# Miniprotein binders against b1l550: the designs that were tried, part 240

Target 1, 279 residues: b1l550
Amino acid sequence: MRLPEELLERARDIHSEAPSHRIKLDRVGSFGLKVPVEFKGFLLLAEADVWVSLPEGRRGVDLSRQVEAIYELSNPPKDPFSLCREAAISLLEKLNYADSSGVSIRFDAPLQDGESLKYYGVEISSIASDEIINKIRVEILGMTACPCTAELIRAYKSSEIAATHTQRSLGILEVSTKAEHPDPDKLASIIERAMSSPLRTYTKRPDEGGLVIRSLSNARLAEDVVREMIHLFLEEFGHLPEDTHILAAVRSMESVHMHDIYAERSFSLDEIRKEISSH
Key: E = the ipSAE of ESMFold2; O = the ipSAE of OpenDDE; V2 = 0.75 times the mean of E and O plus 0.25 times the DockQ between their complexes.

## First folded at step 19 (miniprotein)

Design ya16 (at its last fold request DockQ between E and O 0.98; V2 from the best seeds 0.83)
Fold by ESMFold2, fold request of step 20:
Structure ya16 (fold): chain B 279 residues (1-279), chain A 99 residues (1-99)
Amino acid sequence: as target 1 above (279 residues)
Amino acid sequence: SEEELERLADEIRELAERLGYDEIEVTREGDRFTVEAERNGVRIRIEVEVNGKEIRITVTIEKDGRRIRFMYVITDPEKLEKYLEEIERIIKMFLEERR
């Protein structure tokens, strides 16, 4: 049912009124939208949140304009990173009473795994005001092998076959920058290379053996996984603006414990360069 | 490097021309150039710096007293045209009438 447009002249515009309590709001928006995106030839349904700030003198936000803005940009489906940045700017332009806008987009990114596929988690955001801040978080599972137990077993048997406990570990890279979003595949690759071995969707027995040998050959403490992630990140993305902020972390689901191990480091590019250069 | 800068400056001038800008100023200083233009109250400033294979593009758009600034640090030349198209789409948003 569509109501007559003539009613607009008779009805109050509730949203444009001043509120009874003049309190600004930081985020007012539509959350949990399903938006189609195109990523590496895949058509995915991503989850998106959109919002703007609301000044103390305005009672409400034009929420339909928010939803319209992102859906207009998502037709036809396109790269989620472009969508995120463009939508944040579009919101700020269309809702000119707002001091800031934001968009977040979440999806599982497909990744080639031999003749099959695997996936990793991606969440991106763009916050627009006087400047645009772009953030990306990548999460991917890998395998870690404990070097402490490997050394004990070597010493016990004088064996050259290093046995140790292995477990899945979740690697996390989160980057906040004024530049465009970093390539998520490169972030995922950094995380996987920092671990003892990647995980596979499936393997045949010879390939499985090779994977296990790789993990034992690259036994690493969770702390050293984080350090390696940072090292590899700097090699690939050291060119980003100096105030770029990074979080590198690993959560290891230790197979011999009832609890997880967690290691993390947050830093800016200028901070970490000074730290490394200081010897 | 010198030829790269001139070609890129021409591409960005053409981008502004496609958007209807007709008084486009391009200034060059070393390995940097700036494209500036104004149309219908929308001022743009596109600053480009080339250092080896790295291209830094900073875009500033001003309309109605609001200023928005964003940047790209392009190390993969295959992505240059994609980001220029994105910049063009973004500037177009500011040139269109609000609905």
Scores: ipSAE 0.756, ipTM 0.912, lowest interface PAE 1.2, mean pLDDT 90
Fold by OpenDDE base, fold request of step 20:
Structure ya16 (fold): chain B 279 residues (1-279), chain A 99 residues (1-99)
Amino acid sequence: as target 1 above (279 residues)
Amino acid sequence: SEEELERLADEIRELAERLGYDEIEVTREGDRFTVEAERNGVRIRIEVEVNGKEIRITVTIEKDGRRIRFMYVITDPEKLEKYLEEIERIIKMFLEERR
C-alpha cells in the first residue's frame, strides 16, 4: 500500500527538526549497499558504505538522498575509484548541511594467472570536506619460506637447497593520499614481489617444483617482506605527495606454530625519506 | 615540453567551455598554469603543474560559500583524458540545480 502523496505534505519533516541534544555526529549513513562496478573488463558487485556528518542543530540525515547519489553514479557501471571520489563529492553537494562526507567500497579484484584467475582484496575510501583524502587498502596472499630453519638444516646437513617450513602470508599495503587512489595492480605486484614467491591458482608439476625451489632460495622473514614492500613502494610511488601516509604489513600464517607472525611499519613519505637518507 | 603545457591549457579551457563557462581566465607561470572561471555562482580553479613526466592537477570548486579541493598526480599520459573527464563530470554536478 503506497501512502497518498498528500499525506507527505501534512507530515512533519522529522530530519530537519532540532534534536533533543545538540551534538554533532561524525558519520551518519547507509552501510552494506551493493553497487555494480567495472574493473579491468569485469563487472563486479562491490559493497559500499556512504555517510555524511550531521550538524548539532539537525535531528537526522536524508538517507534516501545518500543512496540515490551513489546509484545515480553507478549507472552505467564505472571504475570503483572514480565512483568512490565522485560519490563522496556528490554526497557533500547534495547534503549541503554536512561539513564532511565519505564513501567506502570493498571488492575482490581479479588478477590473471595464466589461463586461470587469482584475486586480491581491495578496500577504498574517499573522505570529502574542504579537501578530499583518498585511501586504498590492498591485501594479497603470497608464500614465505623461513630463513632461520633453512640455516639450521643447512648446518646439520649440507645441501645446495636447504629445506624449510613454508606458509601462506598476507601482505597489506594501505595508502592515504590527497592524490587519486594509487593503482591497485601495482600495489598487489609490490606485495607479491616482496614475498618469497607468489601463489598460483594452478601448478603443473615442473612449475610447482620450480615455485617451491624459488621460495626456498628466496627465504624471507616477515620483517624482510615488510622492508622489501617499503623499498619497492618508494621506487614505484615516490612521486606521490610527501604527506602521503603508508601502512606496510604482513601476517604470516606460520606452519610450525598455532599463531601468526605479524610485522608492520606506518610512515609518511617525507618521514621515510629522511630516515633512509640519514643512513 | 612548452608545447605540451600549452596543449593541456587549451584542453582545460575547452573543458570549461563545454561546461558553459564564457569568462575563462588562463594564467601561466613557467611550468604552471591556472584556469579560472565562474558560472551561475560556481567558481572553478584548475591548477596544472608539470614536472618532467609528472602532471599535477589541483581542482578547486566554490559554490554557496563552500570550497572543495582535490588533486591528481598523473605519470601515465593515457590516464590524463580519463581524469579530465572525471573533473568535467564533477564540475557538472555542481552546475546542476539541487533538486
Scores: ipSAE 0.808, ipTM 0.929, lowest interface PAE 0.6, mean pLDDT 92
ESMFold2, look of step 19: ipSAE 0.755; ipTM 0.911
ESMFold2 (binder alone), look of step 19: mean pLDDT 83; pTM 0.847
OpenDDE base, look of step 19: ipSAE 0.807; ipTM 0.926
ESMFold2, fold request of step 20: ipSAE 0.741, 0.746; ipTM 0.906, 0.907
ESMFold2 (binder alone), fold request of step 20: mean pLDDT 83, 83, 83; pTM 0.846, 0.852, 0.848
OpenDDE base, fold request of step 20: ipSAE 0.808, 0.761; ipTM 0.929, 0.915

Design ya17 (at its last look DockQ between E and O 0.94; V2 from the best seeds 0.82)
Fold by OpenDDE base, look of step 19:
Structure ya17 (fold): chain B 279 residues (1-279), chain A 99 residues (1-99)
Amino acid sequence: as target 1 above (279 residues)
Amino acid sequence: SEEELERLADEFRELAERLGYDEIEVEREGDRFTVTAERNGVRIRIEVEVNGKEIRITVTIEKDGRRIRFMYVITDPEKLEKYLEEIERIIKMFLEERR
């Protein structure tokens, strides 16, 4: 049942009214929208959050306009990075009472693994005000082998390839930059290369053996993984603005403990370059 | 690099022309150029800097006393066209009347 449009003329615009308390809100929006995106030839249904700031003199946000803004831009489906940036700007333009806007888009990105697919988690965001900041978070699972246990076993049995415990580790790269979003596949690759080995969706027997041997030959602490991620990131993305902020982290789901091991470093490109150059 | 900078300047000029800007100024300073234009109270400033293989594009849009700035750092020339199209779409959004 649609109410007669004539009733809208009689109804107060509740959103434009003065609030009972004149307080600015940082974010008001719609969370958990589903939007189609095109990514590497895949049509994906992504989850999206859209928001704007609300000035102290306005009771509410025009939520329908927010939803319209992102869906207008998502038809036809486009790459999620362009969608994110354009939508953030569109929100700010359409909702002119807002001084800031934001869009977040989340999906699992397909990654080719032989004839099958792996995936990594992606969360991209764009925050618009007088400037636009783009953020990307990539999470991908890999495998780590413990060098400490390997060394103990080597000392005990004098084997060339020492057995050690292996575990899944979640690698995380989060990048916030004034530039466009960095390539998520490159970020995922950095994380995988920083670990003892990548994971495989399926393995044939010879391939599984080779994967494990590679892990054992490339045993790394969680700390090693983070440092390697940072090193590889600087090589690939050193061209980004100096004020670009990075979080590199790993969560190792240790197979010999009931708890996880976590390591992280937060830094700007300028800061980390100065640190490395000082050594 | 100079030919590339001129080509880029022309591309951004053409972009502004397609968007209906008639007063387009292009200023060149070394390995940088700036395209400025105004239409219907929407001012655009596009700054392009070429450093070797890196192209840095900074776009500033001003409308109704508000300024929005965004940037691209392009190392792959194949992405340039994509971002030009994006910039064009973004500017077009500001040129459209708010309904």
Scores: ipSAE 0.807, ipTM 0.927, lowest interface PAE 0.6, mean pLDDT 92
Fold by ESMFold2, look of step 19:
Structure ya17 (fold): chain B 279 residues (1-279), chain A 99 residues (1-99)
Amino acid sequence: as target 1 above (279 residues)
Amino acid sequence: SEEELERLADEFRELAERLGYDEIEVEREGDRFTVTAERNGVRIRIEVEVNGKEIRITVTIEKDGRRIRFMYVITDPEKLEKYLEEIERIIKMFLEERR
């Protein structure tokens, strides 16, 4: 059923009224939208949030315009990074009363793993005002092997056993920049290369043995993983604007403990270069 | 490279022409150039700098007293056409009638 358009002449425009309390709101929008995206040949149903700022003199936001903005741009499905940037700008242009807008898009990125697939988590956002800030967060699981325990076992007099505790570790890279979103596959690769070994969807026994040997030969503390992530990030993305902000982190699900270990470093490109050059 | 800068400037001039801009100004400043144009109250400024294989593009769009600025730092030349198409779509949003 569709109601007559003539009602718009008789109904109060609630959204454009002044509120009882004149308080600016930072984010007002539609959260949990499902939007189609195309990523590396895959058609995915991503989850999106869209919002704008709301000035103290305006009671409500035009929610239908927000939803229209992202859905118009998502049909036909396209690259989620372009969609994110374009939608944020479109919201700000269409909703003149706002001084800022934002879009977040979340999806699991497929990654080839031999004859199978694995995945890593991606969340991107674009925040538009006088400038556009693009943010990407990549999370991927890998394996870490403890070097301290490995050394103790190697030194153990009655043992020829090469061993240590290994565990899943979640690697995190988060980048906020004025430039376009960094390539998520490159971020995921940095995280995996920083760990003792990548995880696989499955392996056969000879390959599984090789994976274990790799992890033992690349035993790393969580702290070392974070440092290596930073080193590799600078090699790949040192070209980004100097005020680009990065968070590099590892959450390790330590197999011999009831709790996790966590290590992180936040920095700007300018900040970390000064730190390294002071050595 | 001089030829590379000229090629890129022509691409952005053509982009503005496709969007209906008439008087398109291109200014060179050594290893960079700037394209400026205005149509229907929508002003654009596209600044391009080439440093080796790195191309930096900064786009500024102004309409109704509002300014939006965004940038790209392109190291993979295969992505240039994709971002030019994105820039064109974004500018087109500002040229379309709101109501």
Scores: ipSAE 0.751, ipTM 0.907, lowest interface PAE 1.2, mean pLDDT 89
ESMFold2 (binder alone), look of step 19: mean pLDDT 82; pTM 0.829

Design ya18 (at its last look DockQ between E and O 0.95; V2 from the best seeds 0.82)
Fold by OpenDDE base, look of step 19:
Formats: sequence, structure tokens, C-alpha cells
Structure ya18 (fold): chain B 279 residues (1-279), chain A 99 residues (1-99)
Amino acid sequence: as target 1 above (279 residues)
Amino acid sequence: SEEELERLADEFRELAERLGYDEIEVTREGDRFTVEAERNGVRIRIEVEVNGKEIRITVTIEKDGRRIRFMYVITDPEKLEKYLEEIERIIKLFLEERR
């Protein structure tokens, strides 16, 4: 049942009214929208959050306009990075009472693994005000082998390839920049290369053996993984603005403990360059 | 690099022209150029810097006393066209009348 449009003329615009308390809100929006995106030839249904700031003199946000803004830009489906940036800007323009806007888009990115697929988690965001800041978070699972246990076993049995415990580790790269979002596949690659080995969706027996041997030959602490991620990131993305902020982290789901091991470093490109140059 | 900079300047001029800007000013300063134009109260400033293989594009849009700035750092020339199209779409959003 649609109410007669004539009733809208009689109804107060509740959103434009003065609030009972004149307080600015940082984010008001719709969370958990589903939007189609095109990524590497895949049509994906991504989850999206859209929001704007609300000035102290306005009771509510025009939520319908927010939803319209992102869906207008989502048809036809486009790459999620362009969508994110364009939508953030569109929100700010369409909702002109707002001084800031934001869009977040989340999806699992397909990654080719032989004839099968792996995936990594992606969360991208764009925050618009007088400037636009783009953020990307990539999470991908890999495998780590413990060098400490390997060394103990080597000392005990004098084997060339020492057995050690292996575990799944979640690598995380989060980048916030005034530039466009960095390439997520490159970020995922950095994380995988920083670990003892990548994971495989399926393995044949010879391949599985080789994977494990590679891990054992490239045993790394969680700390090693983070440092390697940072090193590889600087090589690949050193061209980004100096004020670009990075979080590099790993969560190792240790197979010999009931808890996880976590390591992280937060830094700007300027900061880390100064640190490395000082050594 | 100079030919590349001129080509880029032309591309951005053409972009502004396609968007209906008639008064387009292109200023060159060394390895940088700036394209400035105004239409219907929407002012655009596009700054392009070329450093070796890196192209830095900074876009500023001003409308109704608000300014929005965003930036691209392009190392792969194949992405340039994509971002030009994006910039064009973004500016077009501002040129549209607010309903």
C-alpha cells in the first residue's frame, strides 16, 4: 500500500527538523547493503556501508538518498574501487549538509590456484571531506613453520631438514592513502610471499610434499613474517605518498598452543624509511 | 617526457571540453602542468606531475564554497585511461543539478 503523495505535503520533514539536542554525529548511514561489483572478470555481491556526517542542526539523514547514490553508481556493475571513491564523493555532493562521507565495501576476492580458486578478504573504504582518504584491508591465509622447534629437532637428530610444527597464519595489510587504493592482488601476494608457504585449495601428493618441504626450508616466526611483509611492501609500493599509513600484521594460529600469536607494526612510509635508513 | 606531458595536458584539456568547460587555462611549470576551468559555479583544478614513470594527478573540485581534493599516483600507463574516465564521471556528478 502506497500512501497518497498528497500526504507528503502535509507531513513534516522530520529529518530537516532541529534536533532536541544540537549535537553533530560523525556517521549516519545504511550498513549491510548488498551491491554488485565486477572484479577480475567475476561478478560479485559485495557488502557495503554508506554514511555521512550529520550537522548539529539537523535531526536526521536522508537515508534513501544514500542508498540511491550507491546503487546508481553500481548499475552497471563496476570495479569496487572506483565505486567506493565515486560513491563517497557522490554522497557528499548529494547530501550537501554533510561535511564528510564514507563508503566501505567488503568481499572475498577470487585468487586463481591451479584449476581451483583461493580467496582473500578485502575491505575497501573511502572517506571524503575536503580531501579523500582511501583505505584497503587485505587478509589472506598462509602457512608458517616454526624455526625454533626446527632448530631443537635439528640439534637432537642432526637432520638436514628438521621437522617442525606448521600452522595457518592470517596475514593482514591495511593501507590508508590519499592516492587510489593499492592493488589488492599485489597486497595478497606480498602477504603470501612473506609466509613460509602459501596455502593450496587442493594438492596432489607430490605437490603437497613439496609445499611442506618449502615451508620447512623457509621457517619463519610471526615476527619474521611481519618484517618481511613490510620489506616487500616498501619494494612494491614505495611510490605512494609519504603520509601513507600501513598496518602490517600476522595472526598465527599456533598448532602447539591453544592461543594465537599476534604481531603487528603500524607506520607511515616516511617513518619506516627513516627507521631503515638509520641502520 | 616532454611529449608525454604535452599529451597529458591535451587529454585533460579535452576532458574539460567534453564536460562543457569553455574557459580552460593550462599552465605548465617544468614537469608539472595545471588545468583550471570553471563552469556553472563548478571550478576544477587538475594538477599533473610526471616523475619518471610516475604520474601524480591531483584533482580539486570547488562548488558552493566546498572543496574536494583527491589524488592518483599512476605507475602503470594502462591505468591512466581508467582514471581519466573516473575523473570525468566525478566532475560530471558536480555538474548535475541537485534534485
Scores: ipSAE 0.798, ipTM 0.923, lowest interface PAE 0.6, mean pLDDT 92
Fold by ESMFold2, look of step 19:
Structure ya18 (fold): chain B 279 residues (1-279), chain A 99 residues (1-99)
Amino acid sequence: as target 1 above (279 residues)
Amino acid sequence: SEEELERLADEFRELAERLGYDEIEVTREGDRFTVEAERNGVRIRIEVEVNGKEIRITVTIEKDGRRIRFMYVITDPEKLEKYLEEIERIIKLFLEERR
């Protein structure tokens, strides 16, 4: 049932009233929206959050206009990175009482894995005010092989034994920049190349043996993985603005321990270049 | 190169023309150029700098006393067209009337 539109002229506009407590809010919005996106020819159902700032003198946000802004841009489905940046700007333009807006979009990105697909996690956001700040977080699993145990076994009396424990490790790169979002596939590739070996959806025995041998030949601590991720990131994305901020991290699910190992480093491009050049 | 910089300036002038701008000013400062235009109270400023294969684009849009600035740092020339289309769509948002 649709109510008569004449009621709009008689009803109070609750959202435009002053609140009982005049306090600015940083994020007021709609969270958990489902939006279609197109990524590398795949049609994916992504989860999105949209928000704006709310000044101290305004009681509420026009929530229908928030949702409208992103859904209008998501039809037909398009690149989630363009959608994220455009929607953040659209929110600011449409809700002119806000001094900032934000959009986040989350999806699992498909990646070719031989004859099959595997997936990695992507979360992007765009925060718009007088500038736009774009953030991307990529998470992908890889394999690490412990060099400490490998060295101990190499020192054991039989030089023909090459062994160590291997485990899944979750690699994380998070980039916040004034430039456009970095390519998630390149970030995922950096993480995988920093690991001892990539993970596969499935393998036959000969391929599985090769994967294990590769891992043993490229044994790395979680700390080593983080350092390598930073090195590779600088090679690929050193062109980004100097105040670009990066978080590089690994959570390694160490197969011989009751607990996980975690290593991380946060830095700006300017900061890390000075650190590296001092050594 | 001088040739490449002039080609890029023409591309951004054409972008502004497609959006209905007709008084488009293009200025040069060495390896950088700026495209400026105003239409229906929407002022745009597009600054482009070329350094080797790297193209840095900064877009500023002003409407109703509000200013928004965003940028691209393009190292893959295949992505230039996509970002030009995105810039055009974003400026179009400001030229459209609110519903």
Scores: ipSAE 0.745, ipTM 0.905, lowest interface PAE 1.2, mean pLDDT 89
ESMFold2 (binder alone), look of step 19: mean pLDDT 82; pTM 0.834

Design ya19 (at its last fold request DockQ between E and O 0.97; V2 from the best seeds 0.82)
Fold by ESMFold2, look of step 19:
Structure ya19 (fold): chain B 279 residues (1-279), chain A 96 residues (1-96)
Amino acid sequence: as target 1 above (279 residues)
Amino acid sequence: SEEELERLADEFRELAERLGYDEIEVTREGDRFTVEAERNGVRIRIEVEVNGKEIRITVTIEKDGRRIRFMYVITDPEKLEKYLEEIERIIKLFLE
């Protein structure tokens, strides 16, 4: 049952009081919200977190206003990137006691795969203060083929048919920038192209043979996958602000070992350009 | 181009007009322009620089002593209208 609204004049505003312990909090918010988004014609149910900072002199955050703000912006469902940026700014404006706000949105992005679909993981965030920092993380599985075994077998028999082991590898690109979020499909494409071959939802036997042959022709070390990701990223996104920060990484589930291999490089655009131009 | 730059400046002037801004100042210097306006204590500054196909837009909104700055680096002209609409929606949040 709904209480009479006139009682608001008589009730204490608990949230605006000073706390007994005056300690600033960095993130106070609502986590695990389910928010509808529209991506490439698909209506998806994304997971979202929203938060603001809380100054040392304020007892609580108006959490209902946080939730209301993001749901207002998500109706009707819209592009998750616009939602993320707009919600972060809206939170900071609506909760004027905060000096920063944040929104994160997570979803599986659909990709066409022949006559079926596959997907890749996307997490975006926007952190608003006196400036807005937009971050996107894309994760997609691909196939890698070991060049070491392939070369050994080639050298042994001078065979035109090299045998080697293949495995799934998880590629990761994470971009933090003052500009709008990069296109996730382009990031996923960069990761897949850096691998020995993309994965398929399914393959018929003739297509499977082709997939394996292509992967062998493009055998790569995990280290070289990361290097190729960086190269391709610079070709596609070299226009971003110079202080844009990138993490490129691969976790390879090596099929002949009991353990995974991991390779990673983080850099700013300014940093990597200086590194490349000095050689 | 000169025509493209003038068209963009007109689009941002019209954006500010739709939001109810008066006395919109547009200053231009080469391949860039700045749109400035203030209404009801909400000041906006939109800086646009065009370099070939690349359009850089920096938006600064000031209200009640708070300043927020965000930007776009657009290389696909088909996305320009989408981001202009987003900018308009964001500024409207401050005017409400």
Scores: ipSAE 0.737, ipTM 0.910, lowest interface PAE 1.3, mean pLDDT 89
Fold by OpenDDE base, fold request of step 20:
Structure ya19 (fold): chain B 279 residues (1-279), chain A 96 residues (1-96)
Amino acid sequence: as target 1 above (279 residues)
Amino acid sequence: SEEELERLADEFRELAERLGYDEIEVTREGDRFTVEAERNGVRIRIEVEVNGKEIRITVTIEKDGRRIRFMYVITDPEKLEKYLEEIERIIKLFLE
């Protein structure tokens, strides 16, 4: 039942009224929207959050306009990164009382693994004000082998192949930059290459054996993985603005413990370059 | 190269023309070009800098006393067309 349009003329605009308490809000919006995106030839249903700031003198945000803004840009489906940036800007333009806006999009990115698929997690955001800041978080699982246990077993059995415990490890790269979002596949590749070995969705026996042997021969601490991620990141993305902020982290689901091992480093590009050059 | 920077400046000039901008000013300063234009109170400034294989594009849009700035750092030439299209779409949001 559509209410008669005439009723709209009689109704107070509640959103434009003065609030009972004059307090600015940082974010007001719709969270948990589903939007179609195109990524590497896949049509994906991504989760999206949209928001704007609310000035102290305005009671509420026109939420319908926020939802409309992102869906208008989502048809036809496009690259999620472009969608994120465009939507953030569109929100700020359409809601002229806001001094800032933001969009966040989350999805699983497919990776081809032979005839099968593996995936990595992606969370992106764009925050618009006088400037736009883009953020990407990539998470992908790999395999690590413990070098400490390997050394103990080597000392005990004098074996060429150092047996050790292996586990799944979650690698994380988070990048905040004034540039466009860094390439997610490149970020995922950096994480995988920093591990002892990648994971495979499907393995034949010879392939599985080779994967494990490679892991054993490339045993890495969680600390090693983080340092390698940083090294590889600098090689691939050293061209980003100097004020770009990075979080490199790994969570190793250690197979011999009930708890995880975690390591991280947060840094700006200018900071880390100075650190490396000082040695 | 100087030739690459000039080509990029021309591409952004053409972009502004497609968007209906009539008064387009292109200024060269060393390894940088700036494209400036105004239409119906929407002012755009596009700065293009080429450093080796890196292309840095900074876009500023001004409308109704508001300013928005965003940038791209491109190392893969294949992505340039995609980002040009994106920039065009973004500017259109302000012209509507």
Scores: ipSAE 0.798, ipTM 0.928, lowest interface PAE 0.6, mean pLDDT 93
ESMFold2 (binder alone), look of step 19: mean pLDDT 83; pTM 0.842
OpenDDE base, look of step 19: ipSAE 0.796; ipTM 0.923
ESMFold2, fold request of step 20: ipSAE 0.731, 0.730, 0.705; ipTM 0.908, 0.908, 0.901
ESMFold2 (binder alone), fold request of step 20: mean pLDDT 83, 84, 83; pTM 0.843, 0.846, 0.844
OpenDDE base, fold request of step 20: ipSAE 0.796, 0.788; ipTM 0.927, 0.925

